# Designs tried in a protein design chat: VH-VL binders against Serine/arginine-rich splicing factor 11 (SRSF11). Part 2

Target 1, 81 residues: Serine/arginine-rich splicing factor 11 (SRSF11), of Homo sapiens (Human) (q05519r33to113)
Amino acid sequence: EVIQVTNVSPSASSEQMRTLFGFLGKIDELRLFPPDDSPLPVSSRVCFVKFHDPDSAVVAQHLTNTVFVDRALIVVPYAEG

## First folded at step 14 (VH-VL; from s1 with heavy chain D31H)

Design t5
Fold by OpenDDE, fold request of step 16:
Structure t5 (fold): chain C 81 residues (1-81), chain A 118 residues (1-118), chain B 107 residues (1-107)
Amino acid sequence: as target 1 above (81 residues)
Amino acid sequence: QVQLVESGGGVVQPGRSLRLSCAASGFTFSHYAMHWVRQAPGKGLEWVAIISFRGSNEWYADSVKGRFTISRDNSKNTLYLQMNGLRAEDTAVYYCAKDQYMSGFDYWGQGTLVTVSS
Amino acid sequence: EIVLTQSPDFQSVTPKEKVTITCRASQSIGSWLHWYQQKPDQSPKLLIKYASRSISGVPSRFSGSGSGTDFTLTINSLEAEDAAAYYCHQYYRYPWTFGPGTKVDIK
């Protein structure tokens, strides 16, 4: 029920990511790297999303190639642990 | 071509209920979040509610929480707004709008008028 | 909630003149601001996204600028068909609020 999202715009914070993937299903956990408070310049971010319903993770993968903000997302399943 | 067509508006007394519908076509309905936005006569736009792709999540403006329910039937390509406990201040044209992954509402219906009056 | 304000409330403008509309957010929203146009007796139309990004089919005379708390919509060389209300909208944080609108009239 966990996905990895790459090619995330640096303009998107964890809050916007939570909104976007909240459209796919209920979220149990979301982590964004580098974090919002990172002092380093960021060109791209990676997001991990754990959904309450595993089916949401499957549907979320269809967002691959969907433009979010300024670039196309890549959404793949992620084996946690 | 994308089309959104609202229906269900009318005149009702305060405290009554009304259900609006929005028929969508021209796009894969289940791939997009949908909004209701309203506009009181002669006033500006007010965001009302949003529903996720498959209806698993909804968000509401404080002004309608506990009274309005947004829902959808993806098999019918239809968005709904159940409006209970209607008040005079709910009088407005109600628009359904398509969300383009937070890039704005790229398509809007023509709206349906709801008038709440004694 | 994030409150958006706009100025001016109303403008009466001669065709071919430049129009500027300001939107201000009560807190920083980065570039998460969109602009809408609503002509009389019509539904709103998405005009600008993310403060400054163009929308397909929108004339080039429309442009947006700004980030953080202050944003501007500019109409270069106003056309008669540009008579409308213009609204800013933030998609930064729930609830996703609209500005009160600016009405542009043609002299």
Scores: ipSAE 0.930, ipTM 0.967, lowest interface PAE 0.4, mean pLDDT 97
Fold by ESMFold2, look of step 15:
Structure t5 (fold): chain C 81 residues (1-81), chain A 118 residues (1-118), chain B 107 residues (1-107)
Amino acid sequence: as target 1 above (81 residues)
Amino acid sequence: QVQLVESGGGVVQPGRSLRLSCAASGFTFSHYAMHWVRQAPGKGLEWVAIISFRGSNEWYADSVKGRFTISRDNSKNTLYLQMNGLRAEDTAVYYCAKDQYMSGFDYWGQGTLVTVSS
Amino acid sequence: EIVLTQSPDFQSVTPKEKVTITCRASQSIGSWLHWYQQKPDQSPKLLIKYASRSISGVPSRFSGSGSGTDFTLTINSLEAEDAAAYYCHQYYRYPWTFGPGTKVDIK
C-alpha cells in the first residue's frame, strides 16, 4: 500500500513526485524528505507514497532503475510495524 | 520505431461532438502516460490533457474541462479524446504525445485537424 | 497557473550568426523547462530537456541555460534548416504550459 522511493533528485519537489507516481495510480498520501520548504542542501531525497489501490504499489516498484531527472530511482515496499 | 498516428478529425458544427484516436506502436504503451496537445492554425502549442498508465488518473486544461474526456485502451494500444460541446475556439491540429517520465514529450504524432465552423 | 513568456516573437537572422531566444516564467520552476523545435508543416521535436540537457541526435549548436525564472535557448551558428518556431514548456506544476513561441527565419 505504501512504497519508499529513494535516490530522488533534489530538483524534484513534492509536486513532481505526486505527478510521477500519479501515473501509477490514485495517491492517498505522499511525503517527501526533506520537505519542499527545507532550506538545507541535500544530495538526494526520500519519498513515501500511499496508494489507494495496493496493486498500484506493486506496479510502482517496476520504476526501480528508471532514470528520473538525473538518477535511477529505487522503489521498494514500506511497512510500519 | 515509435509511431503515433492520430485520426478522427474533420469539420463539424459548434455544439457537436468528435472522437479522436491515436494508434501507438513501437513501445510498451501501458508503461507511459499519454498527452493530447493542440495547435490552432498559425498559433502556438496548448496542452490539453494527460492520462496515466492504466487510465486511473486524468488531468485537463481548464479550457476543455467538463467537455473533453481522455481515455485509453491498452489492449489495443490506442489513446482517445472524446470532444463534446465543440466551440470555434477548439479549432486546431490535435497531436498525441508520449511522456518520457516528465523529461518532455519525446514522440509526437503527425496531428489531425479539427475545424469547428458553422 | 505558471505563465511563460518568450522573446523575441520573431527574429530574422543571417546564416552562421548566433541566435538567442529567452523564456521567462511567472514564478520559479527550477530546471523543469524543456525546449521544442517545430519546422514548417511538421510536428514539434524535443530539443533540450531540463533547461540545459542535450538530447541524442540534436546538433551541438543548440544549447540551453538558466534556472528559476529565466531561460535561454542558443543556436551558436544558425543553419538554414534551423528556420522554425521554438517553444519553451514547463513541467513544474499543473497545468503544464507552453510559451507562446519564437519564430526564427533566415534573412
Scores: ipSAE 0.563, ipTM 0.895, lowest interface PAE 1.9, mean pLDDT 92
Fold by ESMFold2, look of step 14:
Structure t5 (fold): chain C 81 residues (1-81), chain A 118 residues (1-118), chain B 107 residues (1-107)
Amino acid sequence: as target 1 above (81 residues)
Amino acid sequence: QVQLVESGGGVVQPGRSLRLSCAASGFTFSHYAMHWVRQAPGKGLEWVAIISFRGSNEWYADSVKGRFTISRDNSKNTLYLQMNGLRAEDTAVYYCAKDQYMSGFDYWGQGTLVTVSS
Amino acid sequence: EIVLTQSPDFQSVTPKEKVTITCRASQSIGSWLHWYQQKPDQSPKLLIKYASRSISGVPSRFSGSGSGTDFTLTINSLEAEDAAAYYCHQYYRYPWTFGPGTKVDIK
């Protein structure tokens, strides 16, 4: 139901992640770590996305190895426990 | 090899409807968001609408909300723009454009002219 | 919501000379700024992505710089085929707006 997106460019904010993954379907929840207003330098970010339609989560995994900004995304299911 | 071809433009009276089509080839259509962008004669570019990969999300410029509907048929590799309640200010060349994962619109069609005149 | 302005509106330039076009955003957009070229009677063509990154097939005389609110497109040595309108485009926040354009002609 939830996907984990890793290897996200530090230049991408939650706004850009919501736009990109909005291409796959309606988003119920999205969280980006570290948050948009974090002052700390990071080499990459991690994003969690819950789609309204679970089929969108399946399709979203096809974005693995897609270059977004400057690096290839890794998109996998997020298992809860 | 990537090709986008718009069609369906023409001259219509205010208040009428028109449907534009954009035929896509040379890429996996269902893997990309698609846009409509318009340009009034002698003016700049204005973003109109975007549709998600499977058509589950759509976004519109305020100037066309409630009047225009973007849609797609991935089995036909075709993007559409249904334009209702047309006004003189909708007169423009309409381009379809391919979204390269937010890195810009990497391919554009040649455009189709819509003229709304009474 | 985010307004882009461009200057100059129009520039007539002698061949081989440098062209500089400025785009300014009403709020910070990081590097989420793309440049397009539109030659007369043609559709736009993507020229520079993410403020400064090159596009395959675009001549090396085109370069971009800037971040935040101030961005510049440079044509280092103008050629006749570069006569066109140039547009900046922000992909930071919906609605994704274009600048009003800068027209460059050969003097």
Scores: ipSAE 0.630, ipTM 0.905, lowest interface PAE 1.6, mean pLDDT 92
Fold by ESMFold2, fold request of step 16:
Structure t5 (fold): chain C 81 residues (1-81), chain A 118 residues (1-118), chain B 107 residues (1-107)
Amino acid sequence: as target 1 above (81 residues)
Amino acid sequence: QVQLVESGGGVVQPGRSLRLSCAASGFTFSHYAMHWVRQAPGKGLEWVAIISFRGSNEWYADSVKGRFTISRDNSKNTLYLQMNGLRAEDTAVYYCAKDQYMSGFDYWGQGTLVTVSS
Amino acid sequence: EIVLTQSPDFQSVTPKEKVTITCRASQSIGSWLHWYQQKPDQSPKLLIKYASRSISGVPSRFSGSGSGTDFTLTINSLEAEDAAAYYCHQYYRYPWTFGPGTKVDIK
């Protein structure tokens, strides 16, 4: 299962998102939009994370309302996997 | 009241092993990544290892890879560092530290001294 | 590995005067730099997060600035209890490294 993480600070790259969500478990895939190499200025980012263990995805949703950098994350289920 | 208390330090000869413990209280231990950070006498801080909330991921500094193992027992609110193949350069005070979602290490223990000498 | 350097290594400062400590990263780390204070015979204490963000309970005389590769910790008016070692720490990329420290003593 894939989780969608929204309200992500633009100062967080895929490196920091991978570290943070790596605290929940092994990550099979992580995608950040806009990607790290995008030149476009943005006010927030969206991240999608697929965990190796589906239980990690369930626990990760408890990070909703956790302040990361300067704003509270929203972590919800996303696409069918 | 968050508390972290390290124990298990001592004097050992090179090549020997020690196991450090860090007893945690005053917070939901299983909701936080935990670190070991060390400081050689008179020297600066050196990050050693981190373990994920449930112990599924571990990361190590190059200087300790293959010799040290970080682990945790969430039912006992305890963090561990198994140190094998100890070397003189491992001599340090070892701190456990609580990770506040990458915003820094907001709580530290008092440290436990490990001395490796022949 | 991202290397942090700090300057000066040591400074002795008259009370009430301004202290400036710099930290430089070997590559850009954005704002992923935290500052710690370690008083003699004590464990480190988190002082500034994300280069410039204040922490509740830390005196307002402490401030941080910078982004990218160049960072500064400032103590606007040094108090006796501020005699300590100060460390920068990057949380940008594994392995997460500390600077070598700056020792501040009272003159």
Scores: ipSAE 0.736, ipTM 0.922, lowest interface PAE 1.0, mean pLDDT 93
Fold by OpenDDE, fold request of step 16:
Structure t5 (fold): chain C 81 residues (1-81), chain A 118 residues (1-118), chain B 107 residues (1-107)
Amino acid sequence: as target 1 above (81 residues)
Amino acid sequence: QVQLVESGGGVVQPGRSLRLSCAASGFTFSHYAMHWVRQAPGKGLEWVAIISFRGSNEWYADSVKGRFTISRDNSKNTLYLQMNGLRAEDTAVYYCAKDQYMSGFDYWGQGTLVTVSS
Amino acid sequence: EIVLTQSPDFQSVTPKEKVTITCRASQSIGSWLHWYQQKPDQSPKLLIKYASRSISGVPSRFSGSGSGTDFTLTINSLEAEDAAAYYCHQYYRYPWTFGPGTKVDIK
């Protein structure tokens, strides 16, 4: 039920990521790296999303190659632990 | 080609209910969030509601919370807006709009007029 | 909620003149601001996305600029068919509000 999203635009905050993947299903947890308050220049971010329904994680993978803001997302399953 | 066609508008008295429909075609309906946006006569645009790809999540403007329900039937490529407890201030043209992954609403229907009047 | 304001409310412009419309947000929204055009008796049309990014099929005379709280829509040389209302819209934070609109008329 967890996905990893790479190639996330630095213009997208955790809030926008929560909105986008909220379109796929109910979210239990979302983490964005580097965080929104990072003091260092950021060229790209990585997002981890844990869905309440595992089926949402499967559907979310269809967003691979979908342009979000200014670049194409890469969405893959993420193994916890 | 993408098409959105609203229907169900009409004249109703305050307190009554009305259900709008939006028939979608020309794209994979279940891959996009859908919006309702309304426009009172001679006024600006007001965002009303949004629904997620499969209807698992929905958000509403405060002005319609508790009265309106957005839903969808992906097997029919149709978006709905159930409007209960209608008020005079709900009078507007109601548009359905396709969300392009937060990059804006790239397609809109022609709208359907809802008039709430005593 | 994030409140958007626009200026001016209305302007009547001679063809070929430059048109400038301003949109201001009550708080910083980065570049999460889109512009829509609504011609008389028509539905709205997406005009500019993310403050300054062009939309396919939109004439090059339309451009957008700004970030944070202040945004501008510019029509470099107004055409008669540009008579319309223009709305800014923020997709930064729920609820995703619209500006009040600016009506552009042709002299």
Scores: ipSAE 0.929, ipTM 0.966, lowest interface PAE 0.4, mean pLDDT 97
Fold by OpenDDE, look of step 15:
Structure t5 (fold): chain C 81 residues (1-81), chain A 118 residues (1-118), chain B 107 residues (1-107)
Amino acid sequence: as target 1 above (81 residues)
Amino acid sequence: QVQLVESGGGVVQPGRSLRLSCAASGFTFSHYAMHWVRQAPGKGLEWVAIISFRGSNEWYADSVKGRFTISRDNSKNTLYLQMNGLRAEDTAVYYCAKDQYMSGFDYWGQGTLVTVSS
Amino acid sequence: EIVLTQSPDFQSVTPKEKVTITCRASQSIGSWLHWYQQKPDQSPKLLIKYASRSISGVPSRFSGSGSGTDFTLTINSLEAEDAAAYYCHQYYRYPWTFGPGTKVDIK
């Protein structure tokens, strides 16, 4: 199951995002946009997380409004298709 | 208010095992990652292990990997540290600490002393 | 692993004086650096998060600054109750590590 995380702080790299959502469950895939090596200034990022266990994706949605670094996350389910 | 209370410390011989517990209250336990951090007598802080909200993921310091196991029972609001193959260098006060979504460990227990000596 | 160092190891300070503690990371960690205070015979307490962000209940005389590899904890006007050990902590990359600590004593 995949979630979309918006309002991600530009101070958070893919590694920190993997750590944070690793707290929810095992992660099969994680992508952060813009990527860490983006040359342009970033004001906000979007993260997609595919969990090994679908239940982890459900639990992760409860992180909505949780402050991470400097702003409140928005976590919603994401349809890959 | 948030409370973390460690227990299970004591004196053991090298090679022996010990299991620590941390009773948590005052917050929704299952919504937070939990840590063990230890401090040898007169020394600094050393991170030991972390466990995810539901216990599906664990990370360990290299110094304890393969010997220690962090676990939790969310129905009992309790964190555990199973310590096997204890060594003299494992002697320390062991703290359980609450993680606040990577913004630091915002609450700590009073610690429990583990002494490993022959 | 990321190694944190602190300076000085020990400092004896007169009340009302300014205290400066430095923490250096072996590589850039952005602002992923937290500070803890540990008073004698007590558990550590979160003091500053993300290099410079305040923690509720912590006196305003405590402040943090820095980014990348060099960080500073400042006590603007030392009070007797500030006698403690201070530790920096990086949450940038596993394994998460602490600095060796700085002990502040009161003259």
Scores: ipSAE 0.900, ipTM 0.960, lowest interface PAE 0.5, mean pLDDT 96

Design t5
Fold by OpenDDE, look of step 14:
Structure t5 (fold): chain C 81 residues (1-81), chain A 118 residues (1-118), chain B 107 residues (1-107)
Amino acid sequence: as target 1 above (81 residues)
Amino acid sequence: QVQLVESGGGVVQPGRSLRLSCAASGFTFSHYAMHWVRQAPGKGLEWVAIISFRGSNEWYADSVKGRFTISRDNSKNTLYLQMNGLRAEDTAVYYCAKDQYMSGFDYWGQGTLVTVSS
Amino acid sequence: EIVLTQSPDFQSVTPKEKVTITCRASQSIGSWLHWYQQKPDQSPKLLIKYASRSISGVPSRFSGSGSGTDFTLTINSLEAEDAAAYYCHQYYRYPWTFGPGTKVDIK
């Protein structure tokens, strides 16, 4: 139910990530690192998305290699804990 | 080879309902969000609604919330717009449009005209 | 919602002239601004994405620039076939609004 997304463009905020993965299903939680209010320049970000429906997490993994903004996403399952 | 073909437009009286369809081909339909965008005669473009890949999420413009319902049947590669409680201001050409992962709407249908008048 | 405005509303231009269309957002949207072209009696067509990124199949005479709140679409040398309405569109925040459009006519 949780995925990790790497190679996220620094041009994408948590809001845009929520929109993108909202296309896959309902989202219970989303965290973006570094956060939007980070004072330091970032070259890439990592996003964690917890879907309400576990099937959405499976489908989301198919977005691997999909170009978002300016780079190809890497979407993998993430084990919490 | 991507094609979007709208249908279902016509002339209806205020308060009536109409259902639009958009037949998609040339791409994996279920891998993309789909939009409806409308254009009143002689006016600009107005975003109407969006639906997620599997139809689990929907967003609407305030102007149509509670009246319009966007849906899809991925087994038929078809997008729908159920329009209830139609008003004169809903008169427009309605386009279905393919979303390319937020990089814009890269394909549009030819549009179907909906005219609401008494 | 984020409101987009465009200038000018209408522009009549002689072929080979440079055309500049501006789009302004009511708040900063970074580069989340796309441009569309709509020729008479046709459907809109994606022209520029993310403020300045080109679209395959679009002539090089079209370019976009800007970030934050102010954006510009430029047609370096207008062709007769460029007579159309041009719309900016923000994909930054729901609801994803369009600008009112700019009509470019051939003088």
Scores: ipSAE 0.907, ipTM 0.962, lowest interface PAE 0.5, mean pLDDT 96
Fold by ESMFold2, fold request of step 16:
Structure t5 (fold): chain C 81 residues (1-81), chain A 118 residues (1-118), chain B 107 residues (1-107)
Amino acid sequence: as target 1 above (81 residues)
Amino acid sequence: QVQLVESGGGVVQPGRSLRLSCAASGFTFSHYAMHWVRQAPGKGLEWVAIISFRGSNEWYADSVKGRFTISRDNSKNTLYLQMNGLRAEDTAVYYCAKDQYMSGFDYWGQGTLVTVSS
Amino acid sequence: EIVLTQSPDFQSVTPKEKVTITCRASQSIGSWLHWYQQKPDQSPKLLIKYASRSISGVPSRFSGSGSGTDFTLTINSLEAEDAAAYYCHQYYRYPWTFGPGTKVDIK
């Protein structure tokens, strides 16, 4: 199952997002927008995480309103496609 | 009030094993990654290992990989470090530490001393 | 592995004077740098997060600055209880390493 993580600090790269959401379980795929090497300055980022175990995606949604870096994350389910 | 209390340290001969425990209270233990950090006498801090919320992921420093195993029992609010093949270089105070979602280790135990000597 | 260096190794400082401690990373770590204080015979304590962010309950005389590879911890007016070792720690990339420490003593 895939989660959408919004309100992500622009100072967090895919490396830190993979570490944080790796605390919840094995990650099959993670995509951060804009990507790590983008020159585009932004005020926030969006991250999509696909967990190997769907239970990890359910538990991950409890990170909604958790301050990460400088702002509270929003973690919600996202259907692929 | 958050508390972390390490135990299980002592004097042990090289090549032997030792198991450390860290009893946690005052927070929802299963919602946080947990670390072991060590400090050799008179030296600086060295990160040792981290375990994920439910124990599904573990990471280790190269100096202990293959010899140490971090684990947790969330029903007992306890973090563990199994240390096999101990060497003199493993002599240190071992701290458990709570990870505040990568913003730093906000709570530390008092430490437990492990001495590896003949 | 990201190597952190700190300077100076040791400072002996008169009370009320300014203390400056630097930490340099072997590669850019953005702002993923935290500072810890360890007083004699005590466990480490988190002082500054994300290079420059203050922590509730930490005296305002402590401040941090920098990003990328060069970081500074400043104690604007040293108090006697600030005699301690100070460590930087990078949380940018595994393995998450500490600097070697800077010991601050009172003259």
Scores: ipSAE 0.694, ipTM 0.915, lowest interface PAE 1.2, mean pLDDT 93

